VH-VL binders against q0atu2. Designs and how they scored, part 69

Target 1, 119 residues: q0atu2
Amino acid sequence: MLDKKARIRTSREYRNVFEKGKRLSGRFLIIYYVENALDNNRFGFITNKKIGMAVIRNRIKRQLRAIVREYQGQVKNKHDIVLVARAGIGKSSFEGMEKDYIAIMKKAGLFARNANKID

## First folded at step 3 (VH-VL)

Design kc18 (framework fv_ivicentamab_arm2)
Fold by ESMFold2-Fast, scan of step 3:
Order: structure tokens, then sequence, then C-alpha cells
Structure kc18 (fold): chain C 119 residues (1-119), chain A 119 residues (1-119), chain B 110 residues (1-110)
């Protein structure tokens, strides 16, 4: 679970990331990201109906939050980041999602160098 | 309304180069995945290349090293630079837009531009 | 990479006939399949996405079905406007080439 301060919660905040941010796609995830004026990072999560039924979407959202929380210390400070799950994510494993997250964050320049290794 | 208009096709000698353009209206190319798809005379559809919303690119294996997909966000235009052209590259080249930039099927296509590679 | 095989390559039909086109994927793609119609000299037009979801403005005589590896496009009562070539396309995110098309099925007048 992520702290309240580390979550994007309002429609206005999501719109800001989509309008002002950069977008980068991985195998299972798309991230939208922009620098914020805060002293911390904030994360948003979107799982839309194309992924599958509510039980699958809820599982994916919980797993993505767990992955983000695990690697939050590796993310460069002062960013708002929205993760959008792609249609095929329902068929991925937890490890597959985790590896995709690390790869895309590193490619975006948002991760510290040594965060490129999954233990 | 959404429109895609290709241009730049024509007759070119084997080994030559050609640059195709796709002018988009009714949406923003940088917010979408944009593709080139070709069709040889009397043959089926063959995917050529994609540029993702974040700027990353991918290519059919036979196109790597010879073709380069790019875009100019200020002109809302997609490009395909084709080098070392061969007779088997003769085809109508279509510009195609992904549905909502994340589903990987094509909701809109241009009319196509014919490329003929012949001596 | 996923192979997409369409059958038949060509079929002859009369107005009012029921026409069925089959698309076979080499691996399971769930329901991540689209169908396109291409009339002579024109660009392809999207008919169906997600195996069975009809696009707005497409006549109800077109129906997509299937999941996994076998999919069908059915035209329940063929009209003159339906003589065209039809293509399936998989868009399962794991394909390596996300936009693999079937070889096409030409529906021509009998």
Amino acid sequence: as target 1 above (119 residues)
Amino acid sequence: EVQLVESGGGLVQPGGSLRLSCAASGFTVSDNYMNWVRQAPGKGLEWVSIIYSGGSTDYASWAKGRFTISRDNSKNTLYLQMNSLRAEDTAVYYCAKDYYGSEFYFDYWGQGTLVTVSS
Amino acid sequence: AYDMTQSPSTLSASVGDRVTITCQASQSIDSWLAWYQQKPGKAPKLLIHKASSLESGVPSRFKGSGSGTEFTLTISSLQPDDFATYYCQQYDDYSGEAYTFGGGTKVEIK
C-alpha cells in the first residue's frame, strides 16, 4: 500500500500529468510522467475495461501498487507518474509486470542506475 | 473529423531513397501510436513500423536498418524514410492510427501512397 | 511471432448468402482480434474489434465470434456493398510484432 501523500487522487492532478507530461510505453504498461513542485513523488494507477473483468482489474491494480511501493526509493524525487495498464496485462505474471516497470522507468531516466536489477 | 493524408510516393530506382509523409488532422500524432502498413499490388497487408506516443519506435525485421519512422509534432505529421529500396518494396504505403494509442488496432487509415521500385 | 491464417483465400457468393470467414492464430490471443474490410482501390476500414465488438456505423449483418485461437467473421445476408477483401489482425500485446494480419479473404460475386 502507498502512503496518501504518494498517490495522485484528483481528476485535476491526473489531467495535469496527461496534459503536461511525457509518455513512454512498455510491454504491459504505459507511463505518463511530469516533474511536480512537491518534495515527493506521487503515483496514479489506471486499469480500464479492456483488461478484463473487475476481479482481474482489481488484482492488477493491487499488484502494480505493490511493485511501485517496492521500488519507490529508486525513483528520482519530485515526479507525478501515472501507470496505465495495457490490454494484455491480465495475462502477465507478477514478475513480468515488475520487470516491465523497472525497464520502462529506467528508459524514462526516472530510476537510479542500480535499480535495473530485480532480486 | 479524423483524417490521414499520405504523400511522397513515386517511382524510384533500386538502391534509391524516398521519404513518405502522413499529414494528420482531427487528433494529435504525439498522443497516439502511429503506424506504417504496406500492401504490394494484389497482395495482403504487411505491418512496417510504429512510433509510440513517447517517441520510441519498432520495425518489422526486414525493415530494420533501411527504414526510419519519425514525426514532427509541430506539423502534426508522420514520416517514413526509406533507404536502399528494392523491387520487393513496391507497394501502397498506408499511414494508420492506433485506437486511443494503446489498443494496437487501427481505427483510421489514410488513402495510401504508391511506391514503385523499378529500373 | 504469431502466425495468422485465414480461410478461405477466396470465396464466391451471391447476394443474400451467409458468408463465413475463419481466422486461426498460432497461439492463444484471447479476444484481441480485429476485422477489416477493404474494397477495391480503397484503404481498409475497421469493422470489428475485440473479436466481437461492432464498430459504430457498421451494419448488424456483420458478426464476429471466437476466442483463443479460432475466430470467425459472419455476414448473415450478403449485400452488394460487401464484395470486398476481409483481413483479421491480432493485437495481443505479447506477439513481438503487435500487428500481425491474416492473408485475407476475397469475397467475390458468383
Scores: ipSAE 0.006, ipTM 0.538, lowest interface PAE 14.5, mean pLDDT 84

Design kc19 (framework fv_ivicentamab_arm2)
Fold by ESMFold2-Fast, scan of step 3:
Structure kc19 (fold): chain C 119 residues (1-119), chain A 119 residues (1-119), chain B 110 residues (1-110)
Amino acid sequence: as target 1 above (119 residues)
Amino acid sequence: EVQLVESGGGLVQPGGSLRLSCAASGFTVSDNYMNWVRQAPGKGLEWVSIIYSGGSTDYASWAKGRFTISRDNSKNTLYLQMNSLRAEDTAVYYCAKDYYGSEFYFDYWGQGTLVTVSS
Amino acid sequence: AYDMTQSPSTLSASVGDRVTITCQASQSIDSWLAWYQQKPGKAPKLLIHKASSLESGVPSRFKGSGSGTEFTLTISSLQPDDFATYYCQQYDEYSGEAYTFGGGTKVEIK
């Protein structure tokens, strides 16, 4: 579970990331990301109808939150990051989603080894 | 190679019904997002309906309740059932494939099948 | 709603001309725009995606540009094979009505 303060919650906050942020596409994921003025990272998650039925979308959303939570300590601080699940993600394994997340975050320059936590 | 071949168009009276077919080759329909797009004679392109890889569907507001998109995975074929047809439904109907796992544009189109609604 | 306005509706040109087609979105779609070419009696063919990315096999004389609300398709040194109708399509997945097309621009011989 991600802490409330680590989640992008409002439409305005999502729009800010889409308007000002950079976009990078992986195999199963698209990320949009921008620096914020806060003390922490915030994550948003989008699993739209194009992925499949509600049961599949809900499973994917839970699995993505689990992956993000596991690696949040290694993410470069002070960023708003939105993960958008791509069409093919419904056929991916958990391991496949995890590998794609790590690869795309590294490519974006957001995945830092030995990054310090703010607290 | 990837091909989409439509069939089932023809002349039908107002209030009548028609079922269009789209036979796919070179890829699997159930692994992709499939669409119907129409074009009235001398007019522009208009999106009609989508079936997502997971089986859920969406429709243009004017098509809801009259048109039904479906597929037969064993035949690798997409269908559009059209009921309560009106003169305004006269158009060439194309099946079109979303680019798998991408930005929701159409990478392949069929040749189209003409539907004429006239007395 | 994301309304897509394309201009001009018809364009008369000669071989060798530079032609420009404009596509205007009623609100920002970032770069989520594709261009299609349609010849009489044929299905549309994808030319450009993400506003400026040429598809494999599309001649370099085709160029897409723009972001936000204003986009252009430019054909430098028009060839006989280029007389066709061109359509833009927005695919911003946050629009609520994905796959909105412009009205089309017919490029015809002068």
Scores: ipSAE 0.000, ipTM 0.536, lowest interface PAE 16.2, mean pLDDT 84

Design kc2 (framework fv_ivicentamab_arm2)
Fold by ESMFold2-Fast, scan of step 3:
Structure kc2 (fold): chain C 119 residues (1-119), chain A 119 residues (1-119), chain B 110 residues (1-110)
Amino acid sequence: as target 1 above (119 residues)
Amino acid sequence: EVQLVESGGGLVQPGGSLRLSCAASGFTVSDNYMNWVRQAPGKGLEWVSIIYKGGSTDYASWAKGRFTISRDNSKNTLYLQMNSLRAEDTAVYYCAKDYYGSEFYFDYWGQGTLVTVSS
Amino acid sequence: AYDMTQSPSTLSASVGDRVTITCQASQSIDSWLAWYQQKPGKAPKLLIHKASSLESGVPSRFKGSGSGTEFTLTISSLQPDDFATYYCQQYDSYSGEAYTFGGGTKVEIK
């Protein structure tokens, strides 16, 4: 799992990302993202009722957190990023979600060469 | 001191199958994005397939359903399984390492292995 | 799919000449473009990434420029070692065709 400091925890923090951030849509995911004043990235996850029953939404959140954790070292530091699952995500494979995440993050310019290393 | 060495090319009949190997040294295949790129004799470069760090795969539209990219972490080796081969698949096949796994340009290439589909 | 068009397809030049190769993308790729050099019978070699960032060990006579849809590779004073085929490659695509190469430009002796 992601460390507590890497999670967006409050409604105020989510609202800040939605109000001030940029939006980018993929096939199964939408991201909202904004630069923060911290030394680390923070991630938020939203799965709405249109996705399906609670068991499906909980599976999706777990899978998205695993994907974010796997690629956290490639994400440019100092960003708050909220992932919103689209209705169709419930029918996606884990691989489909992973590909969509990578594609969106690249397009947003949020992937970096070894984000925790100096080039 | 990154090195990539392809093998497994040869002559095969239309409709046949062939498996290419790419032995890596100086880095770990499972920690990187790995690609296959081909070049028909006297023609340009054409991307074939990618395997992402997490294990997800993607393919050129013409390769889907016929080609399968995979890796063996214990042997630090990348593979391309090619089925239902056609004359137009005749090419030198290169394995190529994606720069730092997030930039998607190729910092290292193998020497290539020739696949000839004839007779 | 992003179409990548290189011009010219073939270029005849003499040692010491300034050589210019262009690469056009069918839609904006920002600066997500690499240039490769390929000598006969050899694998391609990375020269430039992110349109203008020169790879370590590549001579300073090679220069990349451009953004959006128009990109240029310039060799300021052609050397014998530079007779080769050059390819541009976009890496902005985030769907099925993740990498698209230009058709190549062969730089040959005049």
Scores: ipSAE 0.007, ipTM 0.604, lowest interface PAE 10.4, mean pLDDT 85

Design kc20 (framework fv_ivicentamab_arm2)
Fold by ESMFold2-Fast, scan of step 3:
Order: structure tokens, then C-alpha cells, then sequence
Structure kc20 (fold): chain C 119 residues (1-119), chain A 119 residues (1-119), chain B 110 residues (1-110)
């Protein structure tokens, strides 16, 4: 689970990411991301009804949060990032979602081995 | 206003190297996704390479290993290092900026610089 | 890689004609498609983004439509300035190439 501090919670914050942020699409995921004025990263997760029933959408959200948590140390600090699941994600494996996340974050320039190391 | 000015094109022998420059004004290169797009004489547009705002890069499959995209933030300039040039690399090379940093469509283009690869 | 198929490759038209150019994606790209105009010897110019959103300063005779896999660019009353080559470009980036252009449609005088 991600700490409350690391979650985008308000509609205003989601809107800010969509309006000011950059967009990048992967195989199963779309990310929107923007630099924030905080000392940490925040993540949002969107799964719409086109993905499937509530049980499937909730499973996908839990799996995406787990993936984000595993790789949070490699994400460049001070970003708000929203993950939007694409319709086909329900047919993906956990490993497939994980690999797509890593690939899209690297393409976005958000993924570095020692991203949060402060000198 | 926003301007992109390419330079560095010219005649080069097969197997040779050439470095293209794209001087930007009116915006900051490092805050944006920057691209090289080429067009062979009388042919269509072909994407070459991108450098993301975070510094990560991506290439067309045929360009990988021969071309390197880079930037110099102090000079607000984008570069394309081209090695092992072939006759089929003959084209006008355009520098192009993504809308709003990263919407993945090009709001501004330079005028292009012609690269001719022949003996 | 997303294949973008543009048709026709060339068309001959007269001033005042209605011109329609089609762009087909090999996979759904939602509305993530842009249209560019290129005049001989010049860089491409952005006309439309998100399939139907006209850029500032682009005449209202240009109209983009479509979603998913089929898109059209329509010029309702062709003007002398409109003789050019038009390109569609997908920017959904769903596996494969980051940017894919259609082959272009040359609109030439009849």
C-alpha cells in the first residue's frame, strides 16, 4: 500500500495533472504527470467501467498500487503521476503490467536508479 | 515568440558522420519533448528520435545505434549526431517541439536542414 | 507499430471544391491524431489536434472528424493557399513507434 502522503486524493489535484501534465501511453497504461512543489511524489489511479466489473477494476487498482510501491525508489522526486488503465489491461498478467509500467516510466524520463538521492 | 533554427546539414560521403544543431528560443528545451523528423526528397515524413524532458531518449528502429539525440541546456540547443551515414539517410531534417512539453504532436517545427549523402 | 494509411495519395481539385482526405489507423488511437499541412519547400504546419480541434489561426473551412481507427480531414471550399500535402499523425503511442505519420495526400490543381 502507498502512504496517504503519496496519493493524489482530490479532484482538483487530478484535474491539475490532466491540465498541466504530460501524457505518455504504454501497452496497458497511460500516465499523466507533472512536477509538484512538494518534497515527495504522489500517485493517482484510474480504472473506468470499460475495463470490466468492479471486482476486476479493484484487482487492477490493487496490483497497480503494488507495482508503484515496489518501484517508488526509482521515480524522480517531486512529481504527481496519474496512472490510467487501458481497456485491455484486464487480460494482462501482473508481470505484463509491471513491465509496461517500467517501460513507460523510463520513456517519460521519470525512472532513474538513484532518483531520490539528494547531494 | 517560439523559434527553432536548424544548422549543420551538408554533403557527406557514405560512412561519414555529421552533427545537426537546433537552436531554440522562446521556450526551454529541457522542459519539453524534442524530436528530429526527416523527409527524403519527394517523400513523406519519418520520425527519427525523441529526447524527453527528463533526458531519456528513444529512436526509430533503423536509427538506433547510428544516431544519438542530445541537448545542451546552457545553450538551449538540441543535437543529432549521425554516424555511419548511408545514401538513404539523404533528407531534410526537422527539429520539432511537442505541444505543452509532451502532448506528442508537434506545435513548432524548424525550417529544416538538408543532409545529402553521396559520393 | 501503428500503421497509418492515408488515402488518396494524390487528388486533383479546383478552387471551391470540397476535398476529403482519409486516415486509417491499424489499431484504435481514440482521438489522438493530428493533421499537418506542408507546402513545397516549407516545414509542416499544425492544423488540427485531438482529431477535431482547430489550431488558432487555421481557417474554419478545415474540419477534422473521426475517432478510433477512421479519421477524415475535410476542406469545405478549397482556396489557392490549400494546394499542399497533408499528413495525419497518431500520438497514442500504444506499443511500437512513438510517432507514426500517414503517407501523405497531395492536393494539386486540376
Amino acid sequence: as target 1 above (119 residues)
Amino acid sequence: EVQLVESGGGLVQPGGSLRLSCAASGFTVSDNYMNWVRQAPGKGLEWVSIIYSGGSTDYASWAKGRFTISRDNSKNTLYLQMNSLRAEDTAVYYCAKDYYGSEFYFDYWGQGTLVTVSS
Amino acid sequence: AYDMTQSPSTLSASVGDRVTITCQASQSIDSWLAWYQQKPGKAPKLLIHKASSLESGVPSRFKGSGSGTEFTLTISSLQPDDFATYYCQQYDSYEGEAYTFGGGTKVEIK
Scores: ipSAE 0.006, ipTM 0.553, lowest interface PAE 13.9, mean pLDDT 85

Design kc21 (framework fv_ivicentamab_arm2)
Fold by ESMFold2-Fast, scan of step 3:
Structure kc21 (fold): chain C 119 residues (1-119), chain A 119 residues (1-119), chain B 110 residues (1-110)
Amino acid sequence: as target 1 above (119 residues)
Amino acid sequence: EVQLVESGGGLVQPGGSLRLSCAASGFTVSDNYMNWVRQAPGKGLEWVSIIYSGGSTDYASWAKGRFTISRDNSKNTLYLQMNSLRAEDTAVYYCAKDYYGSEFYFDYWGQGTLVTVSS
Amino acid sequence: AYDMTQSPSTLSASVGDRVTITCQASQSIDDWLAWYQQKPGKAPKLLIHKASSLESGVPSRFKGSGSGTEFTLTISSLQPDDFATYYCQQYDSYSGEAYTFGGGTKVEIK
C-alpha cells in the first residue's frame, strides 16, 4: 500500500504528467514521468477497458501498486510517475509485470544506486 | 566486507537430490537480489536462478520444476534445492549478489561449490 | 530469451598486443551489458558494467564499447595479468530471462 502523499490523485495532476513528461514504453507497461517540485515521488495508475473486465483491471492495478511499493526506495526522489497498463498485461504473471517495471525504470534512469527499501 | 560462502556440493547419482547453501556476511540477503550461476568443467557461465528482495523467484527454462531457490532470513543464507539431477548438471555452482538490489549484474561472487552427478 | 555470442572462443596473444573481443546479442539490449574476467580456479570478477563503465581498481587499458546488438572489449597493451577467460553478460530485463552470458573468450599466451 502506497501512502496518500505518494499517489497522484487529481485529473489535473495526471494531465500535467502526460503533457510535460517523457514517455517510455515497455512490454506490458508505459510510463510517463516528470520531475516535480516536491520532496517525494508520486505514482499514478491507469488500467483502461481494453485490458479486460473489471476483475482483471482491479487485479492488475492492485499488483502494480504492490510492485511500486516494493521498489519505492529505489526510485530517485522528486518525480511524478504514471504507469499505464498495456492491453497484453492481463496475460502476464506478477513476475512478468515486476520485471517490466524494473526494466522501464532502469531505462528511464529513475532507479537510484544504493537506495533503501521501505520495510 | 561482503563475503559469500557456498557449501553442500558433492557426488550424487543421476536422479538424486542435493541442497546447496550460501552463507552471506557483510550485507542482508533479504535486501538484495540473490542468484545462482553455474559453470560446467571447462565450459562457460550459465545463469540458474534468482530470488528478488521481495521473495519472488525466477529460473532458467531448463531449471524450472527441478530446482528451487530459497532463503532463510534469520540465518542470512541462500539455498538451491536441486532435484532429478542429470549428468549435465555437473558444474561448480556460484552464489552471486546483484549490484545494489536492482541492477542485474554481479558485484560479488562466492568461491563456488562443485556438484558432480555420476553413477 | 536473447542469445549472446562471443568471438573468438580462443585468442592467442603476446604481452604488449592490442586484444579485441566481440559480443553480439540476438536482439537489442541497449547498453545493459557487463564484462567479467575469470582466472583458472577462481570466481569471475566484474570489469565493466553498462557496456563502457569501468569498475574501480580495473586498469585503464580495459575499454568497453558498443550498444544495441554489438559490443566490444578492448585490452590495449596486454599485460601478463590479463591472460584469462572473459565473459559478457546481458542484463536487460526485456530478455525474458533475467541474465544471459556469452560463451567466453580465452586469452592465452601465443
Scores: ipSAE 0.007, ipTM 0.555, lowest interface PAE 13.4, mean pLDDT 84

Design kc22 (framework fv_ivicentamab_arm2)
Fold by ESMFold2-Fast, scan of step 3:
Structure kc22 (fold): chain C 119 residues (1-119), chain A 119 residues (1-119), chain B 110 residues (1-110)
Amino acid sequence: as target 1 above (119 residues)
Amino acid sequence: EVQLVESGGGLVQPGGSLRLSCAASGFTVSDNYMNWVRQAPGKGLEWVSIIYSGGSTDYASWAKGRFTISRDNSKNTLYLQMNSLRAEDTAVYYCAKDYYGSEFYFDYWGQGTLVTVSS
Amino acid sequence: AYDMTQSPSTLSASVGDRVTITCQASQSIDSWLAWYQQKPGKAPKLLIHDASSLESGVPSRFKGSGSGTEFTLTISSLQPDDFATYYCQQYDSYSGEAYTFGGGTKVEIK
């Protein structure tokens, strides 16, 4: 379960990440990220109509939340991170989304440990 | 015009099973998050289960293992299979549509179907 | 699990009265809260979402406010149509308990 304190909620908070944050693009995901003044990480998720119909967008949101939850403990503390799904994500597998998330988080320097060490 | 019509309620003895149906019109069930919510006579609202647009499901802790939410996309119909029924499952069961399939709030409700579990 | 507590459970009021219903969350839910109205024998009807956003067609005498753990529904000038039970609902969960409702507040004629 992704804690509510770990979620970006207001349009103002999303706008702050977009305006002040750094941007990194993966194959299926774009992340915007900025250090926050809190004691925890917060995540936001954006799926727009370019991805497809609501059924596809909502499946992707659910899968992205699951991925973020799984790797939550490996993310360096005190960051606001927004995940924006790219149009091609609708054709990806869960494993494809997971690999892309790991890759971009590592490239951003946001992982404290190696997230690929799954038994 | 959005409509949700429940059916399948009735009298069943403890330990029995019952399947509820919710026929939808004016929108596509598979494009939305669909929920079952119940209300015992004279009591408050209690969330039962959700089926996400992508087909994954979640349940209230007390419903896990006994209740199964499903849908038939060709019939645009939502179902709730209820097994091992108990007296405390006596309630009006509503199907409810999630706002734009976003895991938010319920913009449309059916009229409800009464389930009575009694010996 | 996020507990939602409403108070009072019942209140008696007269037409023209200002009535206030409170909803308290066991943990912060920011503004992820909706209010519903339910009349006897009927399904609930959405009144307010995101703590303060009034649904189309809902009279302006209804007002939602609050954030975090304390939320309020106010009816500024009670009308005969407003005698009903009101429920708050949080939708700030990605877990298996996706939604939690308050216990309800019955507004009845004095």
Scores: ipSAE 0.007, ipTM 0.538, lowest interface PAE 13.9, mean pLDDT 83

Design kc23 (framework fv_ivicentamab_arm2)
Fold by ESMFold2-Fast, scan of step 3:
Structure kc23 (fold): chain C 119 residues (1-119), chain A 119 residues (1-119), chain B 110 residues (1-110)
Amino acid sequence: as target 1 above (119 residues)
Amino acid sequence: EVQLVESGGGLVQPGGSLRLSCAASGFTVSDNYMNWVRQAPGKGLEWVSIIYSGGSTDYASWAKGRFTISRDNSKNTLYLQMNSLRAEDTAVYYCARDYYGSEFYFDYWGQGTLVTVSS
Amino acid sequence: AYDMTQSPSTLSASVGDRVTITCQASQSIDSWLAWYQQKPGKAPKLLIHKASSLESGVPSRFKGSGSGTEFTLTISSLQPDDFATYYCQQYDSYSGEAYTFGGGTKVEIK
């Protein structure tokens, strides 16, 4: 699980990312991202009702958090990143979501080859 | 310190199966993207398959449906299961590590294991 | 899919020569290109990534340049240890067949 410090929690924090950040679309995901003034990365997750019923949205949110956790060591430090699930994500496999996440993060220049180790 | 050692190559009949192993030391395979790359005698390098740190896989179009990449985290070992082998699969098979799992180039390679498909 | 074309397929050179190997992508790959050296009976060795970034321990006589579709590997003063086959590899596609290799350039002694 992502630590509380690694999560975007407040409406103000989400609004800052949406208003000041850059946007990049993948097949199943949209990311909004902006540099922060903290020592760590923070992630937000949005699955709206266009995705499907609560059971599906909750499954997707859990899977996205697991993917983000797996790759957190490769994300450039000091960013707030919001992942927005697109309507078609409900038809994707875990593998499809993981691949889309990797592709979009690399395209955004947010993945680093250096050992950006968190603990 | 980082080492990759392939094994499992040998002579096999057309239509047969073979499983290659790649024992890793000095790092954890599940923390990296791991690849198989082959080279037919006197020919160039040809990418075969990848397993991402999160467990998703991809294959060259000609390998899909016949070859399966996998890993055993408890043994820190990468595998390539090859089915329905053909004469054109004759090659030295290398396992290779993707640099920090953030870019798709290879910083460490094993010594290779020869697979010969012949009647 | 990206086709990668290397030229020449073979070249003959003498110690001390400046040699240039070219790699051409069928569509733009930005700077997402690596160069490898392979000696007979050995695994490939990474020389350069991101078109021009020299790996630690690789001699400074090796230089990569280019972006988009045209890339070069230059060895400014060929040494005996440099007679080998060289491969370029694109990694721009980021999914399925992400690692398209060029056909290789064999550098032989004259």
Scores: ipSAE 0.007, ipTM 0.599, lowest interface PAE 10.6, mean pLDDT 85

Design kc24 (framework fv_ivicentamab_arm2)
Fold by ESMFold2-Fast, scan of step 3:
Structure kc24 (fold): chain C 119 residues (1-119), chain A 119 residues (1-119), chain B 110 residues (1-110)
Amino acid sequence: as target 1 above (119 residues)
Amino acid sequence: EVQLVESGGGLVQPGGSLRLSCAASGFTVSDNYMNWVRQAPGKGLEWVSIIYSGGSTDYASWAKGRFTISRDNSKNTLYLQMNSLRAEDTAVYYCAKGYYGSEFYFDYWGQGTLVTVSS
Amino acid sequence: AYDMTQSPSTLSASVGDRVTITCQASQSIDSWLAWYQQKPGKAPKLLIHKASSLESGVPSRFKGSGSGTEFTLTISSLQPDDFATYYCQQYDSYSGEAYTFGGGTKVEIK
């Protein structure tokens, strides 16, 4: 799981991102993002009932968290980012969700060049 | 030192209006989440309204349409405009500062101002 | 909206007693819960946030615990200064339009 300080949890924190942030749509994901006043990034995840049954929504949420964690070091610091799963995401593979995430983060300008390189 | 001082309470007839003020010192109102919380005599605490650092607002469902939260950054002061007052609005009204960032517990409270709605 | 239930509503205790106050949420709030102390005629004072994080200046005899739907505030050895009303407050995600307080627990002299 993501570190506790890297999670958006309160409804008001989510509303701040939705109301003040920028929006970008991918194939399976929508992101809302805004620069924060903290020293770290925070992520939120939304999977609504339109996606499917609880089992499907929970699987998607877990997979999205895993994807975000994998690419955490690439994200420009000091941002609050909310990932909203679109209705069609239930038909996507893990690979499809990962590719969509990378594409939208690059398009948003949120991936830092050469950030968090590892040997 | 962080201080919050409420004023503007008093006796008002049902259907009347009243404006409460909360003068802040030791911090900047516009950099924080500011709240109004009320307490009827002998009763518990009840959240009324919030204004976010960016200026967005939210209200308890029973307060919508009657109460308006606002701030004046030049005076570092929070306000609550109360319209169409009812007997059940009789309470001590507290100004409360939300913890900075995005946490919504209240780290500092004012002394409260009593609003009595009676004929 | 999240419903927060405190029990008991009133408890009588003596100095030196161990007292426990319970707060139950109608649905899981993880650990997004704060505890406040209110003395007669005064504003509430924050004691604990995130279920168990003690605020600076608050005596170590106060302890918060729990997660999900059941939370407790324990005072290990009640002091004269501790006779007050205690409130829990949830501040979880998707809580609706209000940050819900429990009904309060009055700790009074036995």
Scores: ipSAE 0.010, ipTM 0.540, lowest interface PAE 14.8, mean pLDDT 83

Design kc25 (framework fv_ivicentamab_arm2)
Fold by ESMFold2-Fast, scan of step 3:
Structure kc25 (fold): chain C 119 residues (1-119), chain A 119 residues (1-119), chain B 110 residues (1-110)
Amino acid sequence: as target 1 above (119 residues)
Amino acid sequence: EVQLVESGGGLVQPGGSLRLSCAASGFTVSSNYMNWVRQAPGKGLEWVSIIYRGGSTDYASWAKGRFTISRDNSKNTLYLQMNSLRAEDTAVYYCAKDYYGSEFYFDYWGQGTLVTVSS
Amino acid sequence: AYDMTQSPSTLSASVGDRVTITCQASQSIDSWLAWYQQKPGKAPKLLIHKASSLESGVPSRFKGSGSGTEFTLTISSLQPDDFATYYCQQYDDYSGEAYTFGGGTKVEIK
């Protein structure tokens, strides 16, 4: 489960990322990201109704949180990052979403040098 | 004294393009969230697009790919580039300022510019 | 985006009347609601934010109340300048289609 410390929880925190952040688009995801003044990363997740019904949107959010958690150790510290799911993500596989996430994080320069799941 | 003045509206044929302008005075566009909101004749208000202080943008799902929000900091002016216009895009277009740093409600609006898409 | 249902769609009132406009959200939005006034041919004007906070320069006869899913705009003694269309707007959900407006309530003389 993604820790509460690593989640963007308030409207003000989301607002800060959109306001100050940079934007990068992938196939299924858009990320907005900004450096924070904390000693940890925080993640936010947005799924629009265009993706599908609540059950589909909830599945996507759950899967995105799992992907973010899996790669949490590879993300450069001190960033607030919001993931916005694009229309069409509902037709993607878990592996497709994972691949897109890795690609956009690397393009953003947010992945640490050693992007290994096992130390 | 805050003022927003829209221009660029007019009659355009389906499939055509228009660029709307919103000249701001009394505040700095690049220091605020800026929005476009439209209103079809006799209908209610409908949000179109936002540009955040940091330059990130978002759009209503129906506007994505056709409309582009931008700003020119040297002219303190907000723009909406509208392509592939449809009859359904006929509306008065308002630029609106989000309240600085606090909320996502609109504290100032321009007087609007009418866009008519018709043969 | 949350559905915002505004009622009535129109109401007829006389100067001096107390008028009440209701706005209902399909889901709880806490107090993240604004009210706007729009006169014919003019842009909307912000009246109230955070459900009940009156904007500077707005007459005290305007009052917002409510939280959660039920919200009310009250004009305690209607003035000639108050004949207009009123809109509520939620701003709890800002995920891109987030700025949802109510359908509007036209306050007309009669």
Scores: ipSAE 0.000, ipTM 0.530, lowest interface PAE 15.8, mean pLDDT 84

